# Designs tried in a protein design chat: miniprotein binders against Mucin-6 (MUC6). Part 64

Target 1, 185 residues: Mucin-6 (MUC6), of Homo sapiens (Human) (q6w4x9r395to579)
Amino acid sequence: GHCSLEGGSFVTTFDARPYRFHGTCTYILLQSPQLPEDGALMAVYDKSGVSHSETSLVAVVYLSRQDKIVISQDEVVTNNGEAKWLPYKTRNITVFRQTSTHLQMATSFGLELVVQLRPIFQAYVTVGPQFRGQTRGLCGNFNGDTTDDFTTSMGIAEGTASLFVDSWRAGNCPAALERETDPCS

## First folded at step 12 (miniprotein)

Design i2 (from i1 with L63E)
Fold by ESMFold2-Fast, scan of step 12:
Structure i2 (fold): chain B 185 residues (1-185), chain A 98 residues (1-98)
Amino acid sequence: as target 1 above (185 residues)
Amino acid sequence: GSAEEIRELVEDAKEELEEARELFEEAKRLAEEGNLEEAERLLTESIYELLEAIFELREAAYEAGDERLTEELERLAEELLKLIIEVMRLYVEIEREE
């Protein structure tokens, strides 16, 4: 299955459901029992400087008990906070420059990530068939039924993208302050 | 109705495609004249327009519910993805010249 994060606001799930959203947080893209060491793939979004989207993807993170691999729009790759030269290899993961504009993270456990660095920072996630029906997060549940792709982190199927996306926030995002109409209250 | 929604999405996609082609042609002209910075800007704009068109087609395919129509719309979206590859090739060539 294939999931894509494109154009700063567009997502296509593993079950080919397209949706749009705007966000300024870290979101869980993919969690699965198929990922070793409690692994998860995450996307970091921030306010955009471009006119085409209010927010944009700024980093992709693979987090497990052993590793925190961050691929940033600045073309910096870190693991556990330390910058790494490419190609970077661990026992199960290799990060390398696929083309002048793309990085690839290849794994031994059926997950592949391609990140476009320029001119637009975008991510493409590929998972093997062993992930079918065993994924959750922004990329959907990969069960062949698009109607439940908006299943929240609490297991509730939503009809709209906004509540679905908000349920998959993984970062410590500050709560929005409700503006008071009366400043003397 | 659903058929009207699908027609609107397809029409939107056609408009984005036309805008993208115009930006791509202007970017080629600017690159040939040595205005590489503006050419890169227009190529980036062209990619955004093509992505919008692709997503309109994917939304139409999702709304269609008809397997054959869904396949035709997805095939058209794949053709637009090929145009993005052409735009990206010129973008990379310009980066090498800079």
Scores: ipSAE 0.668, ipTM 0.836, lowest interface PAE 1.0, mean pLDDT 83
Fold by OpenDDE base, second read of step 13:
Structure i2 (fold): chain B 185 residues (1-185), chain A 98 residues (1-98)
Amino acid sequence: as target 1 above (185 residues)
Amino acid sequence: GSAEEIRELVEDAKEELEEARELFEEAKRLAEEGNLEEAERLLTESIYELLEAIFELREAAYEAGDERLTEELERLAEELLKLIIEVMRLYVEIEREE
């Protein structure tokens, strides 16, 4: 399964459902019992301009009972708040520079993360087949059905991306906005 | 959406592709002139435009329900993606010069 966060506001789920949103919060991208130590992948969005619709991905966070790994747009990698030099390796996670513009987080448990640092901060999440039907968050449920990807944290299917996204907020943040396609853009 | 709406989207995406190409060519010129900062800015802008266009095409493809239309949308998306790759290559080259 491949999930992508692109252009600051575009998401493609594991089931290949595209949607967009604008928010300034930390959201859960991926939760699964397949992630060890109650692991979760999260995305941090912040305001990138003056308009409410000008938001962008600014960091990706992997959080577990053992680690809090943050990859930020400033090319800073931290674990539990401490800056780390690359390549950085824990028990099950390795963060290293893939290219001049890309970092990669490799794991032993079937999660791969590629982060484009420049010129646009973007993230690409890959999970193994063992995760099928066992994922939740903004990346969806990876069950081959796009129609139920907007399942909230409470297990309710939503019709709009904004409500879906809001349900996966990790903190107290403003409501997410959904922008319709603008043919003039 | 309606077939008409999708056709309009395709035309818009083609326009965006052309605009992005223009930005890309201008960025090349600027880079050759040594104005790397402005070149990077234009490249970044072009990528944003292309990504937006690609995403709109993906959304349309998701909703189209017509194989022929889907193929057309995907083809165009691929063209846009190819340009992004070229833009990124130039961007990396510029960064190496800095």
Scores: ipSAE 0.666, ipTM 0.843, lowest interface PAE 0.7, mean pLDDT 91

Design i21 (from ve5 with K41E L52E)
Fold by OpenDDE base, second read of step 13:
Structure i21 (fold): chain B 185 residues (1-185), chain A 95 residues (1-95)
Amino acid sequence: as target 1 above (185 residues)
Amino acid sequence: DAEELKKEIEELIREAEELLKEAERLLKEYLETGDPELLLESIYEALEAIFELRLAAYLAAQLGDKELVEKIEKLTEEAKKLAEEAMKIYVEEHE
């Protein structure tokens, strides 16, 4: 499964459903029993300094009971608040520079993350087949059905991206805005 | 209904075409002026075009309109090429 966060405000789920939103919050991208130590992948959005988008992705965070790895737009990689040099290795996670503009987080448990730092901060999430039907968050549920990708944290299928996105907020933040396209028209 | 959906898809395509055209204009202007802001803007416009086309493709697939799908695919390739070109230029100039 491949999930992408692009252009500052565009998301494509594991099931290849595209949607867009504007929000300034930390959102859960991926939760799954397949992630060890209650791991979760999150995305941090903030007000954009670029005129083309109201908000933009500014950081990606992997959080577990053991690690808090932050990859930010200024190339700072931290674990539990401590800056780390690349390549950085933990027990199951390795963060390294893939290209001049791309960082990669590789794991031993079937999660891969590629982050484009410049010129636009973008993220690409890949999960193994073992995650099929066992994911939740902004990246969807990876079950091959796009129609239920907007399932909220409470298990409710929403018709709009904004409510869906809001349900996956990791904190108290303003409501997300969207430009909705109704596929049921 | 199907007609409304088709109209929506066509609108997305039109928007993408406009974005792509603007992206091309911006890139050309960058190549003439060297203004880095134009390059960045070009990239953003191209990426937005790609997304609009992705959304159009998603909807077109549901509609089963092969003609629309083909058109979308063609435009997508153009948009991707432009984005890649602009990105390459950026890397060359900044890295």
Scores: ipSAE 0.764, ipTM 0.891, lowest interface PAE 0.6, mean pLDDT 92
Fold by ESMFold2-Fast, scan of step 12:
Structure i21 (fold): chain B 185 residues (1-185), chain A 95 residues (1-95)
Amino acid sequence: as target 1 above (185 residues)
Amino acid sequence: DAEELKKEIEELIREAEELLKEAERLLKEYLETGDPELLLESIYEALEAIFELRLAAYLAAQLGDKELVEKIEKLTEEAKKLAEEAMKIYVEEHE
């Protein structure tokens, strides 16, 4: 399955559901029992500096009990707060420069991440078949069942996408966003 | 309602086609002027078209219209190629 974070504001899930949102927080992209040591993939969004997007992806984070690998739009890779020179290898993860504009994080457990650094920071997540029906987060549940969506307005400003996105906040966010965008459903 | 959903799909495809025409116009103007801001605008218009087309394909899948999904996916690949080529030019010419 494939999940993508493209442009400044839209996601396409493993079940091919696209949606957009405007947010300035850290969000859980992917959690799964298939990820070792309580692993999770997260995305950091902040206010965009460009006129075409209100917010944009600024970093992707892989977090587990042992590692906190951060790939930022500044082309800096850190693990547990320390800058790493590429190629960077751990027991199960290798981060390397795939092209002059792309970094890749390859793993031994069926997760692959490709990050486009320039001219627009974007991320592409690939997971093996063992993840089917075993994922949670912004990338969706990967169950192959699109009938889980009860609205034809997904991605249109009717509130459905914002409630879904808000449910996957991972860090502290401004209080105004938390209180205004989480109505009773 | 299947008829309302078909209208929504048709509107999304129309919007995407307009976005792609604008992306092509901006790219052509960039080739005449060398203005990197026009090239960046072209990229964003193409990315917006990709979003509209992905949404159209998702809704077409809900109708069970596999042929329509495939037609929309072909348009989406054309939009992706335009965006990728414009991005490549931007990086190579304007770092």
Scores: ipSAE 0.701, ipTM 0.866, lowest interface PAE 1.1, mean pLDDT 82

Design i22 (from i21 with L47W)
Fold by ESMFold2-Fast, scan of step 12:
Structure i22 (fold): chain B 185 residues (1-185), chain A 95 residues (1-95)
Amino acid sequence: as target 1 above (185 residues)
Amino acid sequence: DAEELKKEIEELIREAEELLKEAERLLKEYLETGDPELLLESIYEAWEAIFELRLAAYLAAQLGDKELVEKIEKLTEEAKKLAEEAMKIYVEEHE
């Protein structure tokens, strides 16, 4: 299965359900027991100056008990707060430059991430068959049934993207990001 | 309501085609003026079209119309080609 974050604010789930959302926060993109060390993939959205969207993807985060790998639109890769030169390798994860505009994070546990850096920051998530029916987050539950792709963090299937997206927020974003004035402060 | 879904699919495809025409107009205007903002607008119009085509494919799948899904996915790949070309031009000429 594949999930994509494209065009600033468009998401297509593992079961191919597309939706648009508006939000400026860190969101849980993918959680699964198949990810080691309580791993999770997260997406960071912030305000954009683009007329077509009030928000845009600005970073993707892989968080586990051992690692906090951040890939940001300014082309910086950090792990646990320290900038890393590419290719960057851990025991189970390798981050490398695939093309002049794309980075790839390859893993040994069936997760692959490709990030387009320029001109629009976009992300593509691929998971192996072992993840089928075992995913949670913005990318959906990967069970072959698109009618329950908007399953919230509380396990409720919603008919609209808004409640679904809001349920996957991570952190105190309403207070901090609501007061953000412009992309270039 | 299958009839209502079919009308929604047709409307999404029509809207996507108009978005793609606008993306092409913006790209051509960019080629004449060199204004990178027109090129970025072209790229975003193309991605709006791609999104609407994906919605159309999703709805077609709910109807169980596999042939229509395949047709829409082919149109989506054509829209992606336009977006990728515009993005490539942006990177090459403004980076």
Scores: ipSAE 0.671, ipTM 0.857, lowest interface PAE 1.0, mean pLDDT 83
Fold by OpenDDE base, second read of step 13:
Structure i22 (fold): chain B 185 residues (1-185), chain A 95 residues (1-95)
Amino acid sequence: as target 1 above (185 residues)
Amino acid sequence: DAEELKKEIEELIREAEELLKEAERLLKEYLETGDPELLLESIYEAWEAIFELRLAAYLAAQLGDKELVEKIEKLTEEAKKLAEEAMKIYVEEHE
């Protein structure tokens, strides 16, 4: 499964459902029982400043009982808040520079993250087949059905991205805004 | 219904074409002027075009319109190439 966060405000789920939103919050991107130590991948969005989008992805965070890794444009911060030189390696996670502009977080448990730092901060999440049907968050549920990707944290299917996205907030933040097409068949 | 959906898809395609055209214009202007803001704007416009086309593709798949899918795919490749080119230029200029 491949989930992408691109263009500052665009998301494509594991099931290839595209949507966009504007919000300034930390959102749960991926949760799954397949992630060890209650692991979760989160996306941090903030005001874009000088950009086309109102808000943009500014960081990704992997958080578990054992590890906290924050990848932003300028640094990789770990458990104790220290910026780390790359490559950074823990028991099951390795963060390293893939290219001049790309970082990669490789794991032993079927999660891969590629982050493009510039010119636009973008993230690409790949999960193994063992995650099928066992994911939740902004990246969807990876069950091959795009129509239920907007399932909230409470298990309710939403028709709009804003309510869906808001349900996956990791903190107290303003409501997300959206611009979506309303398909009629 | 299907007709309304088709109309929506076509509108998305038109929007994407306009975005792509603007992105191309901006990139060209950048190459002439060297204004970094134009390059960044070009990149964002290109990505927006890509996104619009993704939406169009998603809907077109549901509709089953092969002609629309082909058109979307063609435009998507163009948009991706432009985005990649612009991004590459940006990276090169900032290394």
Scores: ipSAE 0.762, ipTM 0.893, lowest interface PAE 0.6, mean pLDDT 92

Design i23 (from i21 with L47I V91I)
Fold by ESMFold2-Fast, scan of step 12:
Structure i23 (fold): chain B 185 residues (1-185), chain A 95 residues (1-95)
Amino acid sequence: as target 1 above (185 residues)
Amino acid sequence: DAEELKKEIEELIREAEELLKEAERLLKEYLETGDPELLLESIYEAIEAIFELRLAAYLAAQLGDKELVEKIEKLTEEAKKLAEEAMKIYIEEHE
């Protein structure tokens, strides 16, 4: 299965359902019992400097009990807060420069992440067949049925992307489509 | 209800074709002026066209119209090639 985060705010799920959202939070992309040590892949979105999207992807995070690997649009790779020079290798994960504009995180457990750094920061998630029907998050449930791709963190199938996306916020952030108000205006 | 879905698909395809035409116009203007913002705008327009076409393909699959799906897939490939071409130019200029 393939999931993609492109053009600032576009997502295509593992079951090929496309959607967009405007959010400024960390979102859970992928949770699965197939990921070791309570692993999860997350995406960080912030306000965009580009007119084509209100918000854009600024970092991808792989979090487990052992590791917090962050790949940012600044081309910095950290693990547990420490900057790492590439190639960076742990027991089950290798982060390396695939091309002059792409980084790859390869794993031993059937997850692959490719990050495009330039000209636009984008991410591509690939999972093996063992993940079928066993994924949760913005990338969908990978069950071959696109009608329930907007399944929230509480297991409810929603008809709109906004409620779906908001359910996958990691932490106490504003809602994806919530308007900011300046109290001095 | 299939008639309503077909109209939505046709509108998405039309929007994507307009986005691709704008992406080509911006790329051409970039080649004349050298303004890197035009190049980035071209890339974003092409990516948005790809998104609209993916949505059209998703909806066309619900109709079971194999020829329509194939038509959308060919347009998606053209949009992808335009985006890839613009990104290659960007990389060549900045690396």
Scores: ipSAE 0.554, ipTM 0.808, lowest interface PAE 1.8, mean pLDDT 83

Design i24 (from i21 with I50L R54K)
Fold by ESMFold2-Fast, scan of step 12:
Structure i24 (fold): chain B 185 residues (1-185), chain A 95 residues (1-95)
Amino acid sequence: as target 1 above (185 residues)
Amino acid sequence: DAEELKKEIEELIREAEELLKEAERLLKEYLETGDPELLLESIYEALEALFELKLAAYLAAQLGDKELVEKIEKLTEEAKKLAEEAMKIYVEEHE
């Protein structure tokens, strides 16, 4: 399955349902029991400087009990608040430059993230078949049925994107996340 | 119902085609003027077209109309290629 975050403000779920939203916070993209150490993939949105979009993607975060990997639009990669040179490798995760404008986070557990850095920050999430029907978050539930892709964090299927998106707020906002990932903190 | 969805899909396709024409116009104007803001606008217009085409494809899949899905997929590839080409030009010439 493929999920994408494009054009600053629109998402296409694993079941190919597209939607857009305006938000300035951290949102859960993907939670699954298939992710080790209570792992989750998150997206950070902030105010946009372009007329076509009020808010845009500014960072993608992979958080687990062991790692907090942040890939930002400023082309900085941190883990647990410390800046890392690429290629950066942990036991199960490797972050490397795929092209001059793209970074890739490859994992041993069936999750792959490709981030376009320039000229517009965009993200592409790929998950293996073991994730089918076992995902939750902004990328949907990956069950092959698009009618319930707006399933909230409380397990309720909504007809509109706004309630769905708000339910997946991580309780953090870009300013708070940036302070936490500051190399001096 | 199916007729309402079909009209919505057709409207999304028409809007996407207009967005792609505008993206092409902006790219052409950029090539004549060198104004990077025109190139950024071209990229965003192409990405807006891409979104509307993805929405049209989602709705068309619900109808089970394979011919319509194939038409939308071809337009979607055109929008993606235009956006990728414009983004590549932007990186090469202005970053």
Scores: ipSAE 0.641, ipTM 0.842, lowest interface PAE 1.3, mean pLDDT 83
Fold by OpenDDE base, second read of step 13:
Structure i24 (fold): chain B 185 residues (1-185), chain A 95 residues (1-95)
Amino acid sequence: as target 1 above (185 residues)
Amino acid sequence: DAEELKKEIEELIREAEELLKEAERLLKEYLETGDPELLLESIYEALEALFELKLAAYLAAQLGDKELVEKIEKLTEEAKKLAEEAMKIYVEEHE
């Protein structure tokens, strides 16, 4: 399964359902029992000061009971809050520079992450077949059915992206919008 | 209904075409002026076009309109080429 976060505000689920939203919060991208130590992949969105988009992806976070890895445009930060030189390796995770503009997080448990740092911060999530039907979050449920991808954290199918996205907030944040607001309105 | 969906798809296509046109304009202007902001903007517009086309493709698939799907695919290839070109230039300028 492949999930992509592109253009600052565009998402394509594992089931290949595209949608857009604007929000300034940390959202759960991927949770699964297949991730060890209660692992979760999260996306941090903030107001965009660079692009014409109202909001944009600014960081990706992998969090488990054992690891916290924050990949931002400028640095990779780990559990102790210190920036790390690449490659960075833990027991099951390795973060390394793939290209001049791309970082990769490789894992031993079937999760792969590629992050484009420049010129636009984008992320690409790949999970193995063992994750099929066992994922939840903004990347969807990976069951081959696009119609139920907007299932909330409470297991309710939503018709709009905004409500779906809001359900996966990791903290107290403003409500997400499906489309960018007109600055003149 | 099907007509409404088709109309929505066509609107997405039109938007994508406009975005692509703007992206191309911006890229050309960059090549003439060297203003890095134009290159960045071109990339953003191209990526947005790609997304609009992705949405259009998704909906067209649901509708089962082969003609629309084909049109979207062609535009997608054009958009990809543009995005790749602009990105390549960016990478080269920052090496």
Scores: ipSAE 0.689, ipTM 0.865, lowest interface PAE 0.7, mean pLDDT 92

Design i3 (from i1 with L42E)
Fold by ESMFold2-Fast, scan of step 12:
Structure i3 (fold): chain B 185 residues (1-185), chain A 98 residues (1-98)
Amino acid sequence: as target 1 above (185 residues)
Amino acid sequence: GSAEEIRELVEDAKEELEEARELFEEAKRLAEEGNLEEAERELTESIYELLEAIFELREAAYLAGDERLTEELERLAEELLKLIIEVMRLYVEIEREE
């Protein structure tokens, strides 16, 4: 299965359901019992500096009990807070430059991530057949049925993307400045 | 209904494709003049238009459900993918010059 995060605001799930969202938080992209050490993929979104999208992808994170690998739009790769030279290898994960504009994270457990760095920061997730019906998060449940792809973290199928996306928030969202929420300038 | 929505998405995608082509032609002109920074901006703009069109085609395909994709949708998708390859090719070429 293939899931994509494109143009800062476009997502296509493993079951090929497309949707848009505008968020400024960290979101669970993929959780599965097939990922070792309680692994999860997360996507970080922030306000966009371009007119085409209100928000944009700024980093992708693979988090487990052993690793916190961050690939950011500034082309820095860290693990557990330390910057790494590429190619970077652990026992189960290799991060390397695939092309002049793309990084790849290959794993031994059936997950592959390709990140386009330029001109637009984008991410592409591929999972092997062992993940079928065993995923949750923004990329959907990979069960071959698109009608329940908006299944929230509470297990409820929603009709709209906004409630679905909000249910998969993780970490602290950036606080709005008081002057931005106050209409009296 | 869905048929009308699908038609609107396809028409929007065709308009975005033409806008992307115009941006690509302008980027080529700017690059020939040695204005690489402006050429890169126009190429990035072209890619955003192409992504919007691709996403609209995916929305159209989703609304069509399990129905077979029309030959028109398949041809349009191929044109979009071919153009994004050309745009990215020039983008990488400009980056190497900078």
Scores: ipSAE 0.656, ipTM 0.843, lowest interface PAE 1.3, mean pLDDT 83
Fold by OpenDDE base, second read of step 13:
Structure i3 (fold): chain B 185 residues (1-185), chain A 98 residues (1-98)
Amino acid sequence: as target 1 above (185 residues)
Amino acid sequence: GSAEEIRELVEDAKEELEEARELFEEAKRLAEEGNLEEAERELTESIYELLEAIFELREAAYLAGDERLTEELERLAEELLKLIIEVMRLYVEIEREE
């Protein structure tokens, strides 16, 4: 399964459902019992300095009982708040520079993350087949059905992306907005 | 999906593609002139336009009820992704010169 966060406001789920939103919060991208130690992948969105989007992805966070790995747009990788040099390796996670503009987080448990740092901060999430039907969050449920991807944290199917996204907020934040594309932008 | 909505998405994507091309060409010009900072800005904008176009094509593909149309739209999206790679190549080259 492949999930992408692109252009600051575009998401494509594991089931290949595209949707857009604007929000300034931390959202859960991926939760699964397949992630060890209650692991979760999260996305941090904030106000964008780019004219094309009011908000943009500014960081990706992997959080578990053991680790809090943050990859930010400033090319800083931290674990539990401490800056780390690349390549950085924990028990099950390795973060390394893939290219001049891309970082990769590799894991032993079937999660792969590629982060483009420049010129646009973007993230690409890949999960193994063992995750099928066992994922939740902004990346969807990876069950091959796009129609139920907007399932909220409470297990309710929503018709709009904004309500879906809001249900996966990790903190107190403003409501997400769903905006249509403007050819003039 | 609505045929009208699909058409609108495709038209929007076409417009954004054209804008992206213009921005890319401008960036090349600027880079040749040694204005690397402005070139990078234009490249960034070009990428944004391309990403938006790609996304709209994906939306259109998602809405399409016809398999052939879906495949065509997805193919176009992939082609645009290749263009992004070209833009990124120039971006990286400029960064190396700085």
Scores: ipSAE 0.692, ipTM 0.859, lowest interface PAE 0.7, mean pLDDT 92

Design j16 (from j15 with L63E E70L)
Fold by ESMFold2-Fast, scan of step 12:
Structure j16 (fold): chain B 185 residues (1-185), chain A 83 residues (1-83)
Amino acid sequence: as target 1 above (185 residues)
Amino acid sequence: SDLEERLKRLIEELEKILKELEERAKKGGISEDVKKLIEEARELVKRAKEALERGDLLRAARELLFAYILLAIAAYRLREEEE
């Protein structure tokens, strides 16, 4: 399955349901028991003054008990707080420059992440078939049914993206990173 | 100026989050890993303030982004530990 974070604020779930949001927080992108050592992907969003979406992806985080890998829009890659030059390899994860504008994180456990650095910071998540029906977060539940793709962290299927997205916040959001709600978006 | 004002507001917001997480940590029952994340975030905020005082806005912004990410991870792990 494939999930994309594009155009600053546009998301397409593993079941191919598109939606937009205007949040400026850190969100759980993917949780799954298939990720080793309590692994999770997180997406960090901030305000953008450049486009109509006014929300932009600024970092992607892969987190486990062993690793805390941050890939930021300024092309810095860290693990556990230490900057890493590419290619960066652990036993199960390799981060490398795929092209002049793209980084890739390849794993041994069926997760791949491609990050576009320029012209717009974007992320593309690929998961193997073992993840089917085993995912939670902004990328949806990967069960082949789009009608429940907006399943909140409390297990409730919502009809709107706003409540769904808010339920997947990783923690409290600073007001300085929050934008005003746009009722016409 | 716009960026500098925004960084100052972000420092204030992150210090509020730090205080809340440190108060939760004082109640006990959290792992050393989470305590370390909170301590690292506090150090990053300190370095961001120092960078801002020197007029290094880009370094201040980078330190604050990383501090924010650590605090989000700390909050996420705390929620897991409480479940």
Scores: ipSAE 0.627, ipTM 0.832, lowest interface PAE 1.3, mean pLDDT 82
Fold by OpenDDE base, second read of step 13:
Structure j16 (fold): chain B 185 residues (1-185), chain A 83 residues (1-83)
Amino acid sequence: as target 1 above (185 residues)
Amino acid sequence: SDLEERLKRLIEELEKILKELEERAKKGGISEDVKKLIEEARELVKRAKEALERGDLLRAARELLFAYILLAIAAYRLREEEE
């Protein structure tokens, strides 16, 4: 299954259902019992412009009981908040530079993540066949049926993306964090 | 600077979230994992404040971003545990 986060606000589920949303929060992209140690993949969105419709992906996060990995445009941050030099390796996860503009997170448990850093911060999630019908989050349920991809965290099928996406909000959404820029600005 | 003020506002917001989560944690029944996340986030906010005091806005922003993420995760897991 392939799930993509593109163009700042576009998502294509594992079942290939495209949709669009605007949000400035952290959302659960992928949760599955197939992920070890209560693992989950999350997406962080923030405002990218003046209007509410100008939102963009700013980071991708993998979280488990053992690992915390934050991939942003400028750095990879891990468990203690330190930026790490690549390649970064844990027991089951490796983060490395794939190309000059792409990072990759490879795992031993059937999850692959490719992050395009430039010109637009985008993410591509790939899961193995063992994940079929066992995923939830913004990437959908990977069961071959696009009509039920908007299943909320409570197991309710929604007809619109907004309610679906909101249900997968990880927590409270504080004010937008401005991207690291010149401190004198 | 504008960035500094934004970071200060974010700190206030995160501290509010921390307080709420910590109060919920005191009621008991919360996993050690969630408690650890909250603790780590608190430490990050503290470090961010210290960075701001030193004028290191970039460091502060980095710390706060990570703190925000941890708190989001903590909140999510806490809801799961309560449901």
Scores: ipSAE 0.417, ipTM 0.736, lowest interface PAE 1.2, mean pLDDT 90

